VH-VL binders against b7kms5. Designs and how they scored, part 305

Target 1, 80 residues: b7kms5
Amino acid sequence: DTFETVRNTIRIESEVDESLRQLCHEERITKETWLEAAYLYLCEKPEELAQVIQLAQERLSQRKAIADYKRAKTMQERFL
Key: E = the ipSAE of ESMFold2; O = the ipSAE of OpenDDE; V2 = 0.75 times the mean of E and O plus 0.25 times the DockQ between their complexes.

## First folded at step 19 (VH-VL)

Design w_7 (framework fv_pozelimab; at its last look DockQ between E and O 0.81; V2 from the best seeds 0.62)
Fold by ESMFold2, look of step 19:
Structure w_7 (fold): chain C 80 residues (1-80), chain A 125 residues (1-125), chain B 107 residues (1-107)
Amino acid sequence: as target 1 above (80 residues)
Amino acid sequence: QVQLQESGPGLVKPSETLSLTCTVSGDSVSSYYWTWIRQPPGKGLEWIGEIYYSGSSYYNPSLKSRATISVDTSKNQFSLKLSSVTAADTAVYYCARDYTLDEPFEDFTIYFDYWGQGTLVTVSS
Amino acid sequence: AIQMTQSPSSLSASVGDRVTITCRASQGIRNDLGWYQQKPGKAPKLLIYAASDLQSGVPSRFAGRGSGTDFTLTISSLQPEDFATYYCQQFFNYPFTFGQGTKVEIK
């Protein structure tokens, strides 16, 4: 009904981000339009969307473990 | 969907120990930090402490000597014990999931994304 | 402990108004700040994390800004459901501390 954009920050692993930036540059698109296109493409492909979700869950688990490690290390350094 | 629910006695006598349990459903206690927060009636929020399921707990210095947080992985619960309570410990007690978000470099962000409904504990004789 | 000071303590505003709430830390906390909304009789709800990142399901009329010691929460067009008390909380160092809260009343 109405159109608007939202400003968000996303956190992408540096090697993936670098590769995505290079792809977007070569194809003369933006990361934002790539993200929107990828999601809209997958919306009509439930099995492929499920595979992407599975991979995302695995990456989330790995990043959470890394985040918990960083937190434990940092907070020990700050706490007396 | 992740849900948290506090349980425990609503009335505790002065000098006794306040004991609360948070039951977690839709996720595992063995995966996150967990925290307790309280709010005296009509007042602001106070962080009590946190626990990492397999690691040490950390407490607000004003409560560290009286507060203990523990995890029961077999029941998927975590608990708060607050000893030697007085009327000043009357509050609504909340449990919350304490999420650590990965950030670039050596950084991270913390937020409390799921909360229980809260349970009022009154300390009176 | 890092003291978090909110201002104002309360305010009264009309639907459609732009509302700004300030949170000040007693020392630098980088971006390690969250904003929570609490309605009467309910648990707090996460609105913003990392000072400026909007939580899923939170309307885009909410915006967070700031770093270091000075932070703001802005509601660009106040809605009837935004009547609540708002809290900032720092996660830079133990103990994690909340601001005193800002009560927003709708006229």
Scores: ipSAE 0.564, ipTM 0.859, lowest interface PAE 1.1, mean pLDDT 91
Fold by OpenDDE, look of step 19:
Structure w_7 (fold): chain C 80 residues (1-80), chain A 125 residues (1-125), chain B 107 residues (1-107)
Amino acid sequence: as target 1 above (80 residues)
Amino acid sequence: QVQLQESGPGLVKPSETLSLTCTVSGDSVSSYYWTWIRQPPGKGLEWIGEIYYSGSSYYNPSLKSRATISVDTSKNQFSLKLSSVTAADTAVYYCARDYTLDEPFEDFTIYFDYWGQGTLVTVSS
Amino acid sequence: AIQMTQSPSSLSASVGDRVTITCRASQGIRNDLGWYQQKPGKAPKLLIYAASDLQSGVPSRFAGRGSGTDFTLTISSLQPEDFATYYCQQFFNYPFTFGQGTKVEIK
């Protein structure tokens, strides 16, 4: 069988990325195949998927708040 | 799905105030920057200004003395007022969501990912 | 204000052609650049953000490259629906500014 891939830029929190990379190295898999497998697994687990989505939403909210703060500070410095 | 829609008079007389409203659906105006952009017929794009949902705003210096942007979280809307208009203010006016994305090295990136369809405002006596 | 200069202002191409559009900033803007596609009577559509990141739903034949002052948008194989006007925009400093646009026409 053949398949096509799509290249994406993924920005992961440093500590999470480090631990994930370490896990992938120990298990002789890739970060990409881990993400694919995790998603496919969760697609068959609606309750677990809902929990992951909620956690993802919380993390997004935190990341957004940090990004907006950085923007406000940096743009003020650049503009002034 | 996020949707933006501009509304307001399509005709304004010289020296009067142009007033437009952008209604946002599918997402909250909270936690975002919101921007206005205009495009004169057959010409390029001009950034007017932006507002954060908390009220902080920045304007194009070319329009700062005349432009006011406001946000109404209760209605999930934000608005543009442009005073003392002339024929030079004739344009299609767009509202857009201004997204800030966190990036590595304590940086960030910005882009306008959702746009309204635009509304033509003609300044004529 | 930071000036954004696109080249060319217009070009003629055929379906299947490789098309390259250039955008130059008057000063360094890091990777704070976006590319938009606009068709007549429509709002601009985001194609690329952060100079090289492809917006969701945009075909992979579109690619953005560059950093600092020189940027390029490439369409690897032009499709019929790609005939439009393309704009670059910098987000590095206020006021945000756009290039003058590049019109991609049918040869």
Scores: ipSAE 0.563, ipTM 0.869, lowest interface PAE 0.8, mean pLDDT 94
ESMFold2 (binder alone), look of step 19: mean pLDDT 89; pTM 0.920

Design w_8 (framework fv_pozelimab; at its last look DockQ between E and O 0.81; V2 from the best seeds 0.65)
Fold by OpenDDE, look of step 19:
Structure w_8 (fold): chain C 80 residues (1-80), chain A 125 residues (1-125), chain B 107 residues (1-107)
Amino acid sequence: as target 1 above (80 residues)
Amino acid sequence: QVQLQESGPGLVKPSETLSLTCTVSGDSVSSYYWTWIRQPPGKGLEWIGEIYYSGSSYYNPSLKSRATISVDTSKNQFSLKLSSVTAADTAVYYCARDYTLDEFSEDFTIYFDYWGQGTLVTVSS
Amino acid sequence: AIQMTQSPSSLSASVGDRVTITCRASQGIRNDLGWYQQKPGKAPKLLIYAASDLQSGVPSRFAGRGSGTDFTLTISSLQPEDFATYYCQQFFNYPFTFGQGTKVEIK
């Protein structure tokens, strides 16, 4: 079995990233293989997947609000 | 699936006001910045301006005195008005979603990920 | 306004070729750069954002690199559907500005 990989920048909330890195270290796995495994697992769990999607949407909404605030503040400072 | 579509007159007379509307589907206008970009025939791209759903807007200084962008959340649309047009304003006009991605600390990044198909506006007598 | 200068303005290449396009900013723009592909009669299509992040659905043969003032777009193995005009764009400050474009033509 062979596979190709794709490099993507992952931007993770710092506290979540720290916790995840600690877990991966303890379990001798990587964040990459954790994400792959988690997704594949959820693909077979439609109810759990739906719950994760809802949580992800909520987190996205919060992150978006923060991003927009950063943009407004920073761009105003750069432009003026 | 997010889709944007420009609409408005394809022909405008000199000195008149160009008016275009972008209809957004598959997402809410209240969650993003929205931008207008134009491209004269056979030439490059020019950023016109942007608007946030709250009404905050920025314009290209080259067009600021003539350009007005507005948003209508009830219709899930945003619009462009360009006054006192001349032949130099002949171009394909694009609307696009202006996405802000949160990055590290105070950083963020911006990109235009969804575009309308564009609409040609010709300024002619 | 920040000027974006692409090089070359045009190039001829064959299917399978490695193609590299450069974009230089008149001042530092960190990683606030996007790459677009445009085909005749079509809207620009986002390829790369944040200088090096590949947009969803874009083939992995496309790669963006660079930070500060010098940026590159590389197509590792040119495919028939890759003949088009490519634009860089900075998002660091208003007004947002584009490079003049690079036309990739068939040899």
Scores: ipSAE 0.647, ipTM 0.900, lowest interface PAE 0.7, mean pLDDT 94
Fold by ESMFold2, look of step 19:
Structure w_8 (fold): chain C 80 residues (1-80), chain A 125 residues (1-125), chain B 107 residues (1-107)
Amino acid sequence: as target 1 above (80 residues)
Amino acid sequence: QVQLQESGPGLVKPSETLSLTCTVSGDSVSSYYWTWIRQPPGKGLEWIGEIYYSGSSYYNPSLKSRATISVDTSKNQFSLKLSSVTAADTAVYYCARDYTLDEFSEDFTIYFDYWGQGTLVTVSS
Amino acid sequence: AIQMTQSPSSLSASVGDRVTITCRASQGIRNDLGWYQQKPGKAPKLLIYAASDLQSGVPSRFAGRGSGTDFTLTISSLQPEDFATYYCQQFFNYPFTFGQGTKVEIK
């Protein structure tokens, strides 16, 4: 009835995903319960949450820069 | 929150230059690709062109090199100029953020995720 | 330029119907295709990127499928808010062309 969950696609760098998968296996938890627990824990810890957000912003910036570089390179090859 | 707003004259005379500005708020114009799209009344969408924040740009050849897109980092804006307009250039003009998503490996995907509200430009004497 | 051809140009449907819109590219574009919804007087809204990935906040009744040249957008159970015009757009090569649009109207 109301116990809805959300099914979403996420893209995780393979080295990080492998490490997270191994951790979840060793601890006998699932990736989704780890994500939920990590977020709920950090919600009570403003300074730790801020540090995680900073790291996330840095990783996002890095991935965006790589994506823009790939786009420029590929479109140059296709167009010119 | 990223927001885009088009501004410029709603009426332009034939043979003159159409000039529009998109003001970006909630993020930096220097962080993304940016795109102009237009839609004649009752008709479909036409991609005009794009600019990478470093100044590299690409245009739809259907506009016969009449289009120029530029960036003003001091005002956090990007602009469209379309020269030698005719009645065929009457349209709603949209600006949009042109996002490149990392697909890892050697791959990426593109989508337009934030759009301005659109501004109607009428070409009439 | 890569031509994007949508079918049908318009259709009439009732709330609850399954609706399928087809988009065909004039050459292979891999999965570099997006779907946009536009309601009257509004800017287009991104629904689907990479042919099949649902944008955040888009209901799961929308589904994109296909690769290469043949793509579909399906609405599994049409809702009142889904009456709109739908566009596909390819991002494989410049110029980034749109399909001509499909208008979904209420019966």
Scores: ipSAE 0.550, ipTM 0.853, lowest interface PAE 1.3, mean pLDDT 90
ESMFold2 (binder alone), look of step 19: mean pLDDT 90; pTM 0.923

Design w_9 (framework fv_pozelimab; at its last look DockQ between E and O 0.73; V2 from the best seeds 0.56)
Fold by ESMFold2, look of step 19:
Structure w_9 (fold): chain C 80 residues (1-80), chain A 125 residues (1-125), chain B 107 residues (1-107)
Amino acid sequence: as target 1 above (80 residues)
Amino acid sequence: QVQLQESGPGLVKPSETLSLTCTVSGDSVSSYYWTWIRQPPGKGLEWIGEIYYSGSSYYNPSLKSRATISVDTSKNQFSLKLSSVTAADTAVYYCARDYTLDEYSEDFTIYFDYWGQGTLVTVSS
Amino acid sequence: AIQMTQSPSSLSASVGDRVTITCRASQGIRNDLGWYQQKPGKAPKLLIYAASDLQSGVPSRFAGRGSGTDFTLTISSLQPEDFATYYCQQFFNYPFTFGQGTKVEIK
């Protein structure tokens, strides 16, 4: 009511998700509040934000290549 | 950032070949799937086909084997040729980026996130 | 080809109303469905991908639901800018087919 929220699905690598779940449980926070806090913190830290963005770009590039491979393989099998 | 722009003749005579080019800026044509979609005036959307940067392509059977999509990496463009056109091919033609999102495991999802503004091609006279 | 059927073909609603558009696939397509908005004279705009995921820059009043064969797009509080035609499209198998569209008019 007091905060407008947005619902989105995000995909997290399973090993990373497991670690994040454990952290959030132990600290009695939610993944959502952790994500919000991490972003707000980095907004004030240009150098640290740039490092995170670089890592995210590297991970995104790998994910895109994997996604294209999976699409090609699956669609070839379905289409025949 | 990523921008797509269709170009080509707005008027094509029956039985001739419709030829359109999509110019991509802000990204490489060799990095994604690319697609053509059309919309007859006042009608719905029809997927024409797609191409992957390796040159593999797939087409809507409704256009029979009249459609050909190709890539020109030197100009950062992809194109559509539609042969033997009739009045039924009159439509607004759109190009679009065809993005594949990794959903990990064995899954992926697809969406068309960037579209050109569209170009009307009229088949007449 | 997988047929995508939208309902209704058109509707008229007031600003602030909750609007729901339905899309049915002729076979199971899992969640491989997108929703697009098109305003007159403009290209379609992606709203929802993977049946329920909101595209960046799209207002949170738009929500997608469903899997398998039955899908909905809901606008929780209709705004004047939401006057448009809405299309669903499946990405499960070639050819990637669109629904016939739903025209939403603000009365």
Scores: ipSAE 0.428, ipTM 0.815, lowest interface PAE 1.9, mean pLDDT 89
Fold by OpenDDE, look of step 19:
Structure w_9 (fold): chain C 80 residues (1-80), chain A 125 residues (1-125), chain B 107 residues (1-107)
Amino acid sequence: as target 1 above (80 residues)
Amino acid sequence: QVQLQESGPGLVKPSETLSLTCTVSGDSVSSYYWTWIRQPPGKGLEWIGEIYYSGSSYYNPSLKSRATISVDTSKNQFSLKLSSVTAADTAVYYCARDYTLDEYSEDFTIYFDYWGQGTLVTVSS
Amino acid sequence: AIQMTQSPSSLSASVGDRVTITCRASQGIRNDLGWYQQKPGKAPKLLIYAASDLQSGVPSRFAGRGSGTDFTLTISSLQPEDFATYYCQQFFNYPFTFGQGTKVEIK
């Protein structure tokens, strides 16, 4: 079988990325195949998927707040 | 699906105030910057200004003395007022969502990912 | 204000051609650059952000490169729907400014 891939830029929190990379190395898999497998697994687990989505939403909210703070501070310094 | 839509008079007389509203659907105006951009017929794009949902705003110096942007979280809208208009203010006016992406670094990136369809405002006596 | 200069202002190309558009900033803007596509009577559509990141839903034939002051947008194989005007925009400092645009026309 053949398949096509799509390249994406993924920005992961440093501690999460480090632990994930370590896990992938120990299990002789890649972050890409881990993400694919995790998603496919969750697609068959609606309750678990809902929990992951909620966690993702919380993390997004935190990331957004940090981003906006950085923007406000940095842009003020650049503009003034 | 996030959607933005501009609304307001398509005709304004010289010296009067141009007033437009952008209605946002599919997402909350909270936690975002919102921007206005205009494009004179057959010409390029000009950034007018932006507003954070909390009220902080920045304007293009070329328009700062005349432009006011406001946000209404209760209506999920933000608005533009441009006073003392002349023929030079004739343009298609766009509203857009201004997204700040955190890369968990010292830097961040910005882009306008969702745009309204635009509304033509003509200044004429 | 930071000036953004695109080149060329216009070009003629055929379907299947490789097209390259350049954008130069009057000062360093790191990777704070976006590319937009605009068709007549339509709003600009985001193609590239952060100089090289492809917006979701945008075909992979579009690619952005560069940092600092020199940036490029490349269409590897021009398709019929790609005939349009393209704009670069800097987000490094206020006021945000656009290039003057590059019109890609049918040869």
Scores: ipSAE 0.565, ipTM 0.870, lowest interface PAE 0.8, mean pLDDT 94
ESMFold2 (binder alone), look of step 19: mean pLDDT 90; pTM 0.923

Design x_1 (framework fv_miptenalimab; at its last look DockQ between E and O 0.89; V2 from the best seeds 0.69)
Fold by OpenDDE, look of step 19:
Structure x_1 (fold): chain C 80 residues (1-80), chain A 124 residues (1-124), chain B 107 residues (1-107)
Amino acid sequence: as target 1 above (80 residues)
Amino acid sequence: QVTLVESGGGVVQPGRSLRLSCAFSGFSLSTRGVGVGWIRQAPGKGLEWVALIYWDDDKRYNPALKSRFTISRDNSKNTLYLQMNSLRAEDTAVYFCAHRVYSFEKWTSFFDYWGQGTTVTVSS
Amino acid sequence: DIQMTQSPSFLSASVGDRVSITCKASQDIRSYLAWYQQKPGKAPKLLIYAASTLQSGVPDRFSGSGSGTDFTLTISSLQPEDFATYYCQQFNHWPLTFGQGTKLEIK
C-alpha cells in the first residue's frame, strides 16, 4: 500500500520522547508509525482508548498549569 | 447472522464450580476488533457485566467477580467459556453471552447481539 | 465504579405516546453509552450506541441524545411491542456498568 502523509509538529515531554525514541530505534520503527499503530489499536478497544484519553487530558491540564505558573512567575519578576 | 447460544447452566450447591459455554456463529473471535462478553441478570434484577474477552485474548473482569470467575475461549470451536468457582447464592442469574464490536467512527463499543441466556441457580 | 441511574424506574404510557427515559452517569462518560431493550424471558436487544446512533433494524421512532453525564432515550410514538424494560450502559470506564432499568408498562 502507498500512504499519503501529513506533516505535523508534535511537542512531546522530553523524557517521554527520549524513551519512545529509544524504543523505536530498538524495534526498527518510527515514532510516526508507532503513533499510527497505537492509535489504530486503541480504536479497536475503545474501552481502553477512553482510559488513554483521560490520561491525555490529565497531562494536558498539567501542561497548562505549568505554563500558567511560568507566565505568572515571569510577570512577577518583571514588576519586582 | 450472528448467533450466540449459552449452555451449561443448572442447579448447584454453594461452593461448587460450574463452567458455562457460549457457542457462537456468524463471526470469529479471531477477527480483529471482535470481543465477546458475559453479562448476567439475577431474577427480577438488572444487568451486570461479568467479563469480556477480546480477539487478542486480552481479558477484562468485573472486579467483584475476578477472583472466582475466568473467561476463556476456544477459537477452533467458536466457543466462549465462563469458569465459575466458589459459587454463591448471589451468583444465581441468567448468564448471557454477547457479541462485542466497535465503531471506528464513533470510538465506542457495544454489545450488538446477545444469546438467549442460560440459567444458573445456586442453592443449598 | 460509574453509577448509571435511570429515571424513572417505572413508566406507564399508552400506545401513541411520546416517552423519554433518562440515564445519568456519576462521571463523564462522553458518548460511550448504549441503550438496550429487554422483554420478559428474552435477551437484551441493542437499540442505540454511541449515545445517539440507531442500530440497524431498529425503528426510527427510537432516538438517543446526550453526552457527558446526561442521556435520554426517546420513543416518539409508542407501539404495542415497545412495552419492555430499557437499560443504559456505559463503556467509558471499567467495569462496564448498566443502569438499573426502566420498565415501560402499558397504562
Scores: ipSAE 0.729, ipTM 0.919, lowest interface PAE 0.6, mean pLDDT 95
Fold by ESMFold2, look of step 19:
Structure x_1 (fold): chain C 80 residues (1-80), chain A 124 residues (1-124), chain B 107 residues (1-107)
Amino acid sequence: as target 1 above (80 residues)
Amino acid sequence: QVTLVESGGGVVQPGRSLRLSCAFSGFSLSTRGVGVGWIRQAPGKGLEWVALIYWDDDKRYNPALKSRFTISRDNSKNTLYLQMNSLRAEDTAVYFCAHRVYSFEKWTSFFDYWGQGTTVTVSS
Amino acid sequence: DIQMTQSPSFLSASVGDRVSITCKASQDIRSYLAWYQQKPGKAPKLLIYAASTLQSGVPDRFSGSGSGTDFTLTISSLQPEDFATYYCQQFNHWPLTFGQGTKLEIK
């Protein structure tokens, strides 16, 4: 069934992406299959999935803080 | 039907060792997503998590107990063991083993079936 | 470690009463919380998982709610067989931890 996959794009921090790309290259897998495998594996160990979610929340918070800083700096410079 | 039966409890002196058994039926520890937890309850007190073993032999321990407690299994008997070394008075408790499963839909795990427990008493 | 604090520690109520027991986590555990019932001399029995999902075979007078740090177990019409100690348990952070328990006695 051709609707069984979904195309999308995501933003990944450059150093994380570089490391992931090298891993996938060396293991002869794709980012897509790695992502699917990682999610399915973590679903079998929800206690570990919870730790991944905690880290994801921390990273999201860091990204929001950077975005807020950039908006505040832009507004400040607009009124100098 | 899932059942778990603990055994091997008893009265021991401080500093000694004791090995508990958890004999189970109605599930296989080799099934993906399955695990068994050990939980203890001191007299008149609440529940304290001791350890968890997963189907792939991955193990997690309460950090306060990790240096003294280990899990092993005997596949021929469908049985798990909890080796408890250097026992202390505070290890006095009823020890339960519990079947651990997960929900893919809820992204969570839980202890759905428990054994009746085996009592360990550490005293002079 | 995540501390799980239950309130009240002891509760006395009459048959037919609506009873609520709370569980507070020292930090965000999302909805990764279970409730257990333990009768004297017996093993714990699972009531609720994922904060609000009722385990099969558990009477529908039991319900769970909450997310984040604050959770509630409610018994809508207390029955004589509900005399027990109730524990919450989180599995969002290692080590897994339980609340200290709430002992429910029927007047």
Scores: ipSAE 0.509, ipTM 0.838, lowest interface PAE 1.6, mean pLDDT 90
ESMFold2 (binder alone), look of step 19: mean pLDDT 93; pTM 0.955

Design x_10 (framework fv_miptenalimab; at its last look DockQ between E and O 0.90; V2 from the best seeds 0.68)
Fold by ESMFold2, look of step 19:
Structure x_10 (fold): chain C 80 residues (1-80), chain A 124 residues (1-124), chain B 107 residues (1-107)
Amino acid sequence: as target 1 above (80 residues)
Amino acid sequence: QVTLVESGGGVVQPGRSLRLSCAFSGFSLSTRGVGVGWIRQAPGKGLEWVALIYWDDDKRYNPALKSRFTISRDNSKNTLYLQMNSLRAEDTAVYFCAHRVYSFEKWTSLFDYWGQGTTVTVSS
Amino acid sequence: DIQMTQSPSFLSASVGDRVSITCKASQDIRSYLAWYQQKPGKAPKLLIYAASTLQSGVPDRFSGSGSGTDFTLTISSLQPEDFATYYCQQFNHWPLTFGQGTKLEIK
């Protein structure tokens, strides 16, 4: 085997993870091989990689906004 | 030695069709990560992207042109075609084809080699 | 569509001068920008990709900088062969778009 691997933990939104797991099951692949294939494929089409990065930035901003809202709501509720 | 040679340009009346060819050597369009772009330049004007074809036959078009222009390929001849229909005066330009590759390390594409272009003139 | 605006449209300079050409994108294109040189009657030639990476065979007097929306091509010491028109081009959004060009002329 010519590949070395690294063990990582990541947090994926539960709806997305469920959908990805179902896809991988139906296609008889693993989540990790899907992630590797998706990344390598997009590296060969950087024009499309740019679109994925834009979506990733939007999702990151959404996650930050939700986290900020929850913190602000918690502080407001403690105030009264 | 990567080379691209465009041909098939000429003078044509508005509303007519014209098919351009891009004959290439020194690379294979079957190689993963490779593509060819079409770019045009109106007289005295700048560059305008027309279309891109990838090694897997995936295609992208300038939306202003997509209803009238089509890329096709003949892998056995190392040749690409740009079919241009319903030509208009604004389509008058030099048409270039360009070799497209990617950089894995920089996460980007580049048009690293260009043909010399073929001239299309749409004259009423 | 992403508009790519170059400044200046014309630039007059002497051999040995340091010159800079600016390219501004109408929205964030990160670092997905290339620079091309074109001489009259010739095909464009790639100079720089990924905003700052020099293409093989391009002299190191050329450099690129910037990210986001504002990018600069710099020629540190102009040579006679550098008088040409320069174009930027973005790869971040469909459709791919070019700047309108900057013509660099002998003073």
Scores: ipSAE 0.546, ipTM 0.856, lowest interface PAE 1.7, mean pLDDT 91
Fold by OpenDDE, look of step 19:
Structure x_10 (fold): chain C 80 residues (1-80), chain A 124 residues (1-124), chain B 107 residues (1-107)
Amino acid sequence: as target 1 above (80 residues)
Amino acid sequence: QVTLVESGGGVVQPGRSLRLSCAFSGFSLSTRGVGVGWIRQAPGKGLEWVALIYWDDDKRYNPALKSRFTISRDNSKNTLYLQMNSLRAEDTAVYFCAHRVYSFEKWTSLFDYWGQGTTVTVSS
Amino acid sequence: DIQMTQSPSFLSASVGDRVSITCKASQDIRSYLAWYQQKPGKAPKLLIYAASTLQSGVPDRFSGSGSGTDFTLTISSLQPEDFATYYCQQFNHWPLTFGQGTKLEIK
């Protein structure tokens, strides 16, 4: 790797982010390097990667559901 | 030039134990990303995955067999083992060891090389 | 567990024929599907992985397609050495599971 980096904006659930931040602090690493390492490790175990992907899909679905609910609620309030 | 050679098969009575060996060459189980697994095939039947061991000694088992079977390795000997306890007639099969690698591009695993198999017969 | 169901279980064909074997997964396995060929008394041989990627050294008359739950192995023109039993296998869920096999016989 050339260590060229790409700037990304990542939105993480607050409790997860805080926990991850704490871990990274204690281990003297960064969230970026942790994510990189975790991904690469999982790539070497696709069977496990598949499980993580499934979890990620579930979390995404939950986010969408919450977002939809909020939108619906906002819409309802506008017409009340 | 990956090669795998199983041994240790034989005829045993129910309830007994047997340890299979898989001597391999052309790769190291210490190499990151490498795995080796056992797959068995009962006479005239299909293939059944038994267990898998990764380079980092992480192990996965067929839940139906986990309580009786143990996969292990000796890197110094480039040998994979399968300890089989409390053998049953249903364990009668040809046992294959297979080289496991992953595809980075496709995010999947594959058993790309197999041994010739060793026969285990459990009968009273 | 994910059940892998192959169809047909037995297939009779002639040299030169185009044949297809299907594999159906009980759940979505994406493209984490491999195909193996096994001849009597021999170990399985990897043909295709990732549903459609041909293993090195395998003739290009073999091809794989599909994703999700439905997969197909195709032999464009059967050769004498292709008569064997074929298995599909999924790598998407523990435990790893195989199809029951498809025996391809000479007509």
Scores: ipSAE 0.657, ipTM 0.898, lowest interface PAE 0.7, mean pLDDT 95
ESMFold2 (binder alone), look of step 19: mean pLDDT 91; pTM 0.942

